VHH binders against L-malyl-CoA/beta-methylmalyl-CoA lyase (citE1). Designs and how they scored, part 34

Target 1, 346 residues: L-malyl-CoA/beta-methylmalyl-CoA lyase (citE1), of Haloarcula marismortui (q5v463)
Amino acid sequence: MTRLCRTFQTAPAAIPNDNSAKFLVSGLTSKGFQAPDWLVPDIEDGTAPSMKDEAVDNIIEHIPDHADDFAGDILPRVEWAYDDANARERGIEQVTRLAEAVGEELDGFVFPKVGRLDDVRDAAGVIADAERDAGLPEGTLEMAIILETAPGRSDLREICQYATDSRLSGLVFGPVDYTAELGGRTLDGERPRWDGLLEALSNETSAADIVAIGGPFDQLFHERAGVTYYNAEGYADQVAYEATIGIDGSWSLHPKQTEQANRIHMPTVEEMERDLHKIESFNEAKREGTGAVVVDGQMVDEATYKNFANTVKTVRAIDETHPAQTEAYYDDDLLARARDVELIFG
Key: E = the ipSAE of ESMFold2; O = the ipSAE of OpenDDE; V2 = 0.75 times the mean of E and O plus 0.25 times the DockQ between their complexes.

## First folded at step 22 (VHH; framework vhh_7pa5_2)

Design j1 (from x5 with A33Y K98R; at its last look DockQ between E and O 0.57; V2 from the best seeds 0.00; counts 0 for: pae E 9.6 > 2)
Fold by ESMFold2, look of step 22:
Structure j1 (fold): chain B 346 residues (1-346), chain A 120 residues (1-120)
Amino acid sequence: as target 1 above (346 residues)
Amino acid sequence: QVQLVESGGGMVQPGGSLRLSCAASGFTFRKYYMSWVRRAPGKGPEWVSTISGSGGSTSYADSVKGRFTISRDNAKNTLYLQMNSLKPEDTALYYCARDYWSEFGLYDRWGQGTQVTVSS
């Protein structure tokens, strides 16, 4: 089963402004390609230390007004750190308050700075206790974690194995804290890309059938000669690389990033036409009694068919959640073919 | 390691002036919008002022417009707040904050703050 998360958009749940919920509400009311698959109301790093209680209050106030109209998932990021008991205590309080007040409208929680497997189990236990105390059915609230510590990276395989039979549904890379913990250098203002970690993340989450999400790209804008402009190319390059190596989604800090990542994680019109053609040709040949076909110079067997089928499954998942996006991106005939084609394998 | 260290606070009489400084290290200072945020006794944080990476664009809260001036020296990695015509309601702990969402005022790093007290 496909868990849709092209975009993991954090939005501060409180900012120092007369309208402290401004960015939270902007996320909850997002439209078109700026609507993330996962909205992450951020109590942690995106909210000032003195405003974290207000951040929780804002989530409780605004989620009920908007959740029915928001097509994606809503997973607040709470405070947590494997090596800071005070942070964990604050996170427990945040999960408990949110589950009680709005647990039926939320899809889960995001835990930052997790440690080894035991710390991940402890975080899952916090959600389980909050579900029980709020009278929610077991499993109502999922968990995602941010892989951004040396102990967490060391236990990546074990954590993903744990996910196969638990509420843990996604792993998100946090490069800033990861680089700092390893003592990594930021030469010329460029953080390491950590390609080896991203490959391992893709591998282990795929083995566990859970979501892998790349880290944020915090160079949102360039300033040149007093003019501020959006850094579209920088983010697009990172997202394209993540998609190429099988990372399911990308972290977004801004609606413009969400729009880019949503589009890049969609199959292109060319990919869709190509893969639909191969599926349709194979299906016709299969009805005529052959199990393999050469289409446009490529042998199509069950394994290669499944790759083409994944393209269609991805479009169908997006279409089910965000039909306005697929209808804007693909022409009517192509989308109809994607909706209707029989997937004989997978 | 990203560090922001404020200085220059103190006690002044109403109508007086102070200049706050924030020494930045551990990141490419000129690439980031920087802000001053203050917290008055018994109140939540209040945004004061923001300056673009180059220093070419500035903005201010209505309560401080015309009295406070934000500036930066990118060669010294230092942010400044010149505060003139100080009032008792300017009494607060003043924080230097880094952001990379200059249009939205998102802050991902904070200093420890420097106390400004305006009283007779």
Scores: ipSAE 0.011, ipTM 0.294, lowest interface PAE 9.6, mean pLDDT 86
Fold by OpenDDE, look of step 22:
Structure j1 (fold): chain B 346 residues (1-346), chain A 120 residues (1-120)
Amino acid sequence: as target 1 above (346 residues)
Amino acid sequence: QVQLVESGGGMVQPGGSLRLSCAASGFTFRKYYMSWVRRAPGKGPEWVSTISGSGGSTSYADSVKGRFTISRDNAKNTLYLQMNSLKPEDTALYYCARDYWSEFGLYDRWGQGTQVTVSS
């Protein structure tokens, strides 16, 4: 089963105020639906150039205090770029320091602006070296990459194939940098959604059994008549679209986004009821010794059954990590059924 | 690639003026709040000013109110900071930053900064 990641929440590891670790700690202490599946302490774009060292220090200081209570995965985003040696050097240092200091509490690292497969391998090697040097067991730290370069896109399939025998566990779309790299122009003020890339991302990651995550939403706020308002609907629409095409998770930067994305990526009550019914009916038919199983007028084969089972598996994964979310979202009976039903396939 | 490039910094005497510029590229500039943040030697970073995408809304730190003016030219993808009546305490590296959630000081892109030195 694919690793659970409905929400990829970046939290600047250092911000320019007296409490520089505010967002980091907020993420680490988040509860309920505001708790992301993946918390990403951000040393890269979300942290000012002058605060990179402080960002690393903040991670080292605060992760040990909260990691045990944080249900999700923690993956710092480090500096990296396939075409910038200085960025790579900084990233290596960051990975090395973090692995040494708090490697036992981290789940992996996120590498941005990766190039072709060889660059991804290089990034993986950085983690491997850091594990070794920190005395961590091999494979302790996973890797996610941000797909936001033309070379990366060109090697998408190869990169995903690499995941089968590597620490690579997820791909995240970075549409802003990607658009910029391609020389895209926003003439009407709207950035391309890059449907083709998203579909490819969904397919290739699925084939490799790793998670796909959508890029950040860039229209989160609107101004009208001198008033700024949160564009919850716009974000919800993006998340919903991602979900519909098989993207596993969505990018968030704020707890409000995280809450929305977590909810949207959850199977609905109706979906659960439907799919559980199908599974239960199938199971009963099989127990009765019927060869071909027809449920509600539909012939259900193994592949079809697995589709229903995926719903239940997703809920179980969420329930295991975030029981407060499932308990809030589903009634006791439905959740009990999801927990207890036998999955013959899947 | 998203880029923010600051310019206009330099050395000026107390009471003098400077105008900082930030050239933005790689994104739809008018859709984002933009901010200036500064870091003085030996001090933590300090928020200076923010401006909405349209330029219709501006905010300032108390330390710079009445002296600094933030503005933008969306046609030129440029952010400005007019600094008047400069004081020695204004000496800092000034960063241009793209706001994601300005109320919380959440930025998702930064420039490299331009140095402002106020000294007699």
Scores: ipSAE 0.333, ipTM 0.724, lowest interface PAE 1.5, mean pLDDT 92
ESMFold2 (binder alone), look of step 22: mean pLDDT 86; pTM 0.876

Design j2 (at its last look DockQ between E and O 0.65; V2 from the best seeds 0.00; counts 0 for: pae O 8.8 > 2)
Fold by OpenDDE, look of step 22:
Structure j2 (fold): chain B 346 residues (1-346), chain A 122 residues (1-122)
Amino acid sequence: as target 1 above (346 residues)
Amino acid sequence: QVQLVESGGGMVQPGGSLRLSCAASGFTFRKYYMSWVRRAPGKGPEWVSTISGSGGSTSYADSVKGRFTISRDNAKNTLYLQMNSLKPEDTALYYCAKDYWSEFGLWYGDRWGQGTQVTVSS
């Protein structure tokens, strides 16, 4: 099963506040459904240019204090761009410093604005060098990239194929920069959702057994009659759509988003009940020595069985990382069944 | 790509005025909250002001309230900060930020500009 990533939460590593690490620490100390699967300390767009060093320092200072208690994965987003040598140099420095100081507590790095396959390889090489120089075992640090450039999109298949034998573990869509790069026009105030790209992303990442993550939501807050409110429904709709087409996770900028995305990307009680029943029935039939297994009038082959099994595996993955979430979402009996059922296939 | 370009900074005497501008491109400007933040040498960073997409809602740090006015022209994709009654303590690099944190509890964490320098000195 693919690595668990229902939520990709970016947190500015440094903000212009008396406590510049406020959001970083908030992410690191998040609990329950507000705990993301991936926390992304953001050194790039979420941090002001003059605060990049402070961002790195904040990560170095606070990650050791909280990493052991944080259940998810920690992947700083560094500066990078396929067409900007200065950004690349900054990224290299950031990766190097972070690997040296806190590489043992990090799970990887996120590279934005990647180009074609060669650029992705270059980024991977940066991590490899940093691991080596920091004395970390090879493969300690994984890589995720943000798909937000035309060249990256052009090489999507090749990049995903590269994942099979590399540290690349996830692709994240960046629709804002992507639209801008393509010279896309916003008509009637709406930015394209890029359904075709999302479908391709879902397919290619699945083929490579890596995670696909949707881009950020553009209408998180609205104003009505002088009052600002959180657009929970709008975000939920986006996340639900992503989930429907096989996108594994969603981008979060706010704890409320993280909570919603975590909930939407996990199997419903109904799904669990259904799929567990199918699995259990199949298992029983097999034990009885029947060649073809019919469950509830449906012939269940290995492929069909695996679909059911994926539901259980997903829940197990969530349960392993975030037991508080599964325990809150599923009753004890259902969760016990999910934990204990034998998976003949999958 | 998304770009934010600040301008209008400079040197002024105490009590003087400046008007900062931020030219935005690469996104639907009117849909996003915009903020000004500043960082002075040797001091901690400071949030200054935020304005909603429509411009109907504004907020200010206590340190600048009554002196600074944030505004925007969505037709021009431009954010403004009118700074009056400037004080030496207003000396800082001023950043334009897309979907930035504010005292309203809003946070998007998206994009920063490069900044424009404001110096208030006699």
Scores: ipSAE 0.013, ipTM 0.326, lowest interface PAE 8.8, mean pLDDT 89
Fold by ESMFold2, look of step 22:
Structure j2 (fold): chain B 346 residues (1-346), chain A 122 residues (1-122)
Amino acid sequence: as target 1 above (346 residues)
Amino acid sequence: QVQLVESGGGMVQPGGSLRLSCAASGFTFRKYYMSWVRRAPGKGPEWVSTISGSGGSTSYADSVKGRFTISRDNAKNTLYLQMNSLKPEDTALYYCAKDYWSEFGLWYGDRWGQGTQVTVSS
């Protein structure tokens, strides 16, 4: 199982507000199912161009006050673009400042608009240099990238192969910038779904044992007869589809989206009961000297066991990070069984 | 790519008027709420006004209510702010923003403009 990331929530690190850090702090202090697995303080597109320095200042000021109490990971999105040297220069400065000031509290960085493999290597080098300059142990800070350029998509396999021996731990799909770069249409908010890209992303990240994260859903609200409603169904449909094709996590633009995606990416009570029963029955049969057993008409062998074990490993990972969520979502007995069962095969 | 470009700022006497524009491209403008926000010298940023995608719902900060009017032209992908009875306190850098940002406590921050300066002085 790869790193836990059901939700990748971007939060502007500075906004034109009396409290410019409002959304950053709201993310850092999030509770319950609104707490993302990855909080992404956003210096890039979520922060106005004139406020990028203030965004960095806000991260430095507020991370130490909240990081110990935040259960998830914190990975700021810095400026970067494979085809814009000025953006890369600003990103280098941002990584350098953040690693020096709060690198012990951060888990890594997110790089947008990456190009081919060499550009990804350059981004990783920026983190490595910042670690050394800040006196941090090698590998302290991880990297995630946003796959949203034609060159990046062309090198997807090579980039994922590079990830197996590097700090690169996650790839995120960016459909808005990807569609725009290819000259695609966005009429009425109906961007192409890019199913082929999402399948390739799931495949190549799985081969590299790193996280795949789907793109944002920016149709947050409906308007009907002058009344505004949150678009819960639209987001849920996208997250469910992503989970179905093996995407590990979903991009969230709002705490309501984070809550939905966190729940959808959890194994259901029914799925957990079924898989635990199969694991427990197999373990009992193995103790009695058999290598396979039929449970409810299904043969359980090592290959099928690993699928059931993945369910339990997923719940354990969530439980370790967010025990309040698992305790609220599952009955005490079911959760105790998930915590206790021996996983003979991984 | 998504772009928001503000214009129409300038220097004006107290009591005067200005009309700000924000040209939007790279997204389906009529589907999204749009907002104006401002940052005055030595002060933090301040929400000014928000308008729904259809233009049917508008809201304003108390400090500008009755003096400012937000509007949009969905055929031209343009957001406007008509500012009347301007005061020195309205001096600020004015931004337009894509997405909803109001008293609903909703999360904000998808795309921002670069701002246009308004200066109200004698």
Scores: ipSAE 0.020, ipTM 0.490, lowest interface PAE 7.1, mean pLDDT 86
ESMFold2 (binder alone), look of step 22: mean pLDDT 83; pTM 0.845

Design j3 (from y1 with R30S Y100W W101Y G105L L106F W107R; at its last look DockQ between E and O 0.05; V2 from the best seeds 0.00; counts 0 for: pae O 11.5 > 2, placed apart)
Fold by ESMFold2, look of step 22:
Structure j3 (fold): chain B 346 residues (1-346), chain A 120 residues (1-120)
Amino acid sequence: as target 1 above (346 residues)
Amino acid sequence: QVQLVESGGGMVQPGGSLRLSCAASGFTFSKYYMSWVRRAPGKGPEWVSTISGSGGSTSYADSVKGRFTISRDNAKNTLYLQMNSLKPEDTALYYCAKDWYSEFLFRDRWGQGTQVTVSS
């Protein structure tokens, strides 16, 4: 992967609680495998309409205390909608306030409900204006968008082409609003998975070298006989599917989901051992003057080597950001090999 | 699209009763905990009550125990709050929320609220 984002964790920036910043602070102080790669303080749908000003206040109050110790990126989700000028006005105000007050501690913003390419350009312009007003260097604040409208889906390729030379670094799927806009139905609680969209998202974001992030899984718990159980199997199934088709990261609504998705998006010990062995064998063959080698019945040449190198690069990216996670997940010898092996081809 | 629409608020004298409703759409209502929360003038939000997806488990804030009853009708995708023995302190904007846990861990959407005013 080019940019690390195994997990996109939204956390309400304000909730109806005596401690309204409870989940924001929990995200900012997350530890171990519950630490997301992207924390998304949520002013939008995760925060009640009457509390959105309080959500902005909470971000301003709490980010400075925690940002230096948070290993991942922090990108608030602001209000926006291609077809709602009032939502866009509120989003502009939110970006402006946040960039001015805490822009040095933030990594960017997430814009929901974007429309066609021109709407995406307008959102990027809001960030650019806020950077200038706050005295931040151009390009300090990046942008991610949520692909959840028919116009957005229609312009997916054009939006990704725009991303190749802009602050747009990630696209996130929003299945709830997308289903509603297309007039889709949720029968027996089973929303369409939208496999065609996810496959197109993976393809177009890969062509633009930006991240693709799957949609939320909001069936967090089961109730059986009056007892509540975490739905580990349901989330794992969605995350595994997303990884299979090349989606880079998964949306998390809860620290338990973050822990699962972080682990699932890591190469397994078996994958690491296999791919390291093939890399090491190829490197030795090159030292002996051989141009290709057969390992376990597979010819390893420059083209296939790059696939094995991607596994090592992924582990190195995680290790650089979250060394505690890689040290807990891999044994010491395997991790040392991953850190040290020469990657002749990238 | 997930929507929560509250209704049933209004003005009532102390000791009176109101019944709030919340019409839910865009998700499998019976799979999720649902909650009522309120925000009084000049005060922060206060959790009121939560009910499990099946309706088998309920919980209440101490300030409303014995006076308020949460219920749901999964066939109609509707959440209810029966409020009896109302006091001026119950005056607030009442919201329903899609909530899977009584500690108010993350909500993805809120309703617009329905106003309850208790005064002479």
Scores: ipSAE 0.011, ipTM 0.468, lowest interface PAE 8.9, mean pLDDT 86
Fold by OpenDDE, look of step 22:
Structure j3 (fold): chain B 346 residues (1-346), chain A 120 residues (1-120)
Amino acid sequence: as target 1 above (346 residues)
Amino acid sequence: QVQLVESGGGMVQPGGSLRLSCAASGFTFSKYYMSWVRRAPGKGPEWVSTISGSGGSTSYADSVKGRFTISRDNAKNTLYLQMNSLKPEDTALYYCAKDWYSEFLFRDRWGQGTQVTVSS
């Protein structure tokens, strides 16, 4: 089963105020539907250039205090760029320091602006070296990359193929930098959504059994008549689209986004009821010794069964990590069925 | 309550200059980094510049580096942005922000903004 990642929440590791770790700690202590599957302490774009060291320090200071209580995965986003040696050097230092100090409590690292396959391998090598030097078991730290460059897009298939035998566990779309990379323009006030890339991302990551994450939503706040408001509908639409095409998770910058994305990327009550019924009916038919199983007028083969099973598996994964979310979303009976049903296939 | 009030925007021709101001209240101004962010119609927010509490450290987006200068007067609780060699692509609503990551997270903490329009 693919790793659970409905929400990719970036939190600045350091902000320029008296409590520089405020948002980091907020993410680490988030509860309910505001708890992301992946928390990403952000040393890159979310932290000022003058505060990079402090960002690393904040992660080192606060991760040990909260990591045990945080249910999701923690993956710092470090500095990196396929065409910037200085950024790479900074990233190496960041990975090395973090692995040494808090490697046992981290789940991996996120590398931005990766290039072709060779660059991804280089990034993976940085993690490998850091693990070794920190005395961590090989493979302790996973890797996610942000797909936001033309070279990266060109090598998307190869990069995903590489995932099968590597620590690469996820790809995240970065539409802003990607658009800039291609020289894209916003002529009519709307940035391209890059549907073709998203579809390719969904396909290639699925083929490699790794997670695909959508890019950040850049219209989160609007202003009208002097009033600022959260664009919940706009974000929900993006997340829903991503879910529709098989993207596993969505980028979040705000707790409200995390809540929405977590909800949208989980099976609805109706879906659960439907698919559980199908599974249970199939199971019963098989127990009775019937060859071909027809449920509600539909012939159910192994492949069809697995589609139903995926719904249950997803709920189980969420339930294991975030029981408060499943308990809030599903009634006791439905959740019990999801927990207890036998999956013959899948 | 944190209050930020931007001013100084207007319409200028390409190559022109503007100086933006931000009046801050409701917090110890000198203890906090301050930033400028901008939002063009139909585009996401863009970080422009940040200055440390003391004013000793400044950072700029590549798009404005060499043209814009951020400064502050802590005695007056005021943040400034001197914008020179303005370009049409600088057209945006400019906001004053208290935190670096305000570009994405703290839109609700921004002021009302001041409109800058660069047009021939």
Scores: ipSAE 0.000, ipTM 0.245, lowest interface PAE 11.5, mean pLDDT 89
ESMFold2 (binder alone), look of step 22: mean pLDDT 83; pTM 0.849

Design j4 (from y1 with Y100W W101Y G105T W107Y; at its last look DockQ between E and O 0.61; V2 from the best seeds 0.00; counts 0 for: pae E 10.0 > 2)
Fold by ESMFold2, look of step 22:
Structure j4 (fold): chain B 346 residues (1-346), chain A 120 residues (1-120)
Amino acid sequence: as target 1 above (346 residues)
Amino acid sequence: QVQLVESGGGMVQPGGSLRLSCAASGFTFRKYYMSWVRRAPGKGPEWVSTISGSGGSTSYADSVKGRFTISRDNAKNTLYLQMNSLKPEDTALYYCAKDWYSEFTLYDRWGQGTQVTVSS
């Protein structure tokens, strides 16, 4: 995988505030476990219609000041819709302006409301044209899409197959717009996670070796007796389910969500110790000529070994991007073992 | 799709009144705090007022206290702003926002806005 994305944090690129770039800059300067793997300056739904030009201006103004110090990736969400030519026209202009002005500092773009494969190819073409016009090497700017339309869902497999040799590096689920397009209803105020879709998303993106990202959790706070509390348990439940079925990352609407999702998508100390022990034991047995070994009552062969190796590879990817996070999360000995162990298979 | 639609703006003389509405759909309205925010010509944005999901808690910017009243009708999924004793300095594009709090960071949905113009 070329991209790590435990967290996909959207931040409005303009808000009605004396400092209209407040949330954009807050995201760009985030630290510790509140630093997302992908920061998504949001020109689309997160920015009021009258402020979208200001949102582009804010990105151009503030990205150069912060990009070198931001460890994650920066992928603005532009306007787009498979069934709205005016939205696509605005998105093309936004990509063109951003690639020309700050394309060397950006990692790519996020396209919302994509349709069938041909619409996804058209969006990729917009990036390719903007790269050429800006004098950037082909493939410099990657693409992620939001799977939130009926046509997009219908072509999920084809879109992921296209991703295997293209700039498309991630698919993000958008449950709100998806529900609306299908004519679905919200009963008692609870929207389903669309678990069947998430399972299909995990499957097809894994086959293409690209990232899958779950949808937002917009029930950020409880209200009880007129007092608000952060809804930590609700978000944790959704993120844990996503992690369980192999979704790589979670959508964050708030730094507190980013911190939770970053941690939940990390292997636990217990998982790391377990899997390192099995890898180390297998490596010793392999050097002695055995192709399979029983460790703690479990058969470990090449196929099983790859499962344990995935744990170490995940930690190494996080460690390369955010060493302060891994150094804070794992003790020195455990982290050194993860960094040093030879991965014979994988 | 989450949708917030403001209405009720218009042109009024100083001292007049207007009532803004915000029709909400695509989420369970009664569970969320709602806010009004405005942007005057050539000025930065200004928070105006916030109301809790139940309607039991309200807050106001100093510039509008005593003149503006925020309310909601959870049966109709509608947020309101009653604006009385309007002044030229209240001229602005008024937005409603889901989950906008002065105490918390908000990254979610905005309305399209409704124009209020206070002039003779």
Scores: ipSAE 0.005, ipTM 0.392, lowest interface PAE 10.0, mean pLDDT 86
Fold by OpenDDE, look of step 22:
Structure j4 (fold): chain B 346 residues (1-346), chain A 120 residues (1-120)
Amino acid sequence: as target 1 above (346 residues)
Amino acid sequence: QVQLVESGGGMVQPGGSLRLSCAASGFTFRKYYMSWVRRAPGKGPEWVSTISGSGGSTSYADSVKGRFTISRDNAKNTLYLQMNSLKPEDTALYYCAKDWYSEFTLYDRWGQGTQVTVSS
């Protein structure tokens, strides 16, 4: 089953503050719906060039204190670029240091600005080497990549195919860098959403059984009539769209985003009721020895059944990681049914 | 690629003035808050100033209030920092940053910085 990732929350590993690890620690100590599935300590764009070392130090210092209490996965985003040797060198150092110091508490690494398949393999090799040198079991650390380059997009299928036998576990869209690289123009002041890419991303990652994550929302805060406000509606719309087309998770930079995305990517009560009913009905019919099962006028075959089962599996995954979320979202009876129902298929 | 390129730094006498510029590219500039941050030798990083996308809202660190002015030209995709009455303690590497919201100090892009040195 695909790894759970409703929320990809980047947290600057170091900020220009007296408490430079503020956001890192905030993410690590987040609770309820504000707890992301993936916390991404950000050493790359979220951290100033002069603070990269401090970012690494902050991760090393604070991860051990909180990792055991953090339910989700922790994947630092390191420096990397398919066309920048210096960035790659920095990334290698960062991965190496982090693996050595806190590799047991990390779940993997996020690599930005990856190129073609060969570059992805190179990145994977960096993790492998660091893992080995740190004395960690092979395969301990997973990899996610940010799809934000033209070469990466060109090799999307091949990269996803590579996931089957590799540590690659997720792809994240990076629309800002992607648009820039393509020389895209914002004629009306809006950046393209890149629906075609998102659909392709959804398809290829699904085919490879890895997670797809949408890019960051670029209109999170607005000013109107002299007042700054959080654009909750705009973000919700983006997340909803991503969910609609099969994107598994959404990028967040703020706890409010994480909360919204976690909620939106959860099966609704109605969906759960519907799908559980169908599963239960199917199971009953099957026990009774009926060949073809019709539930509510719909013939349910194995493939159809699996679709319903996916809903339940998703809820179970969330429940296992974040029981506080499922308990808050579903009533006791519905949640019990989700926990207990037999899945014949899927 | 998204880029922020700072310029305008240099050496100046105490009481002097400098104007920093930051050229932005690769994103819709007017939609984002922009900030200046600085790192002085031997000190931690320090937030300096933030300006909203439209330029209608500005904020400053207490250490620079009344002396520094942040502004932007959205038509030119450029951020500015007018620094007046400079002091030795203003000596630092100054960064331009793409900011989400000043209260949260969230950034997703940084420049390489421009050096400002205030000395007699």
Scores: ipSAE 0.189, ipTM 0.637, lowest interface PAE 2.9, mean pLDDT 90
ESMFold2 (binder alone), look of step 22: mean pLDDT 83; pTM 0.847

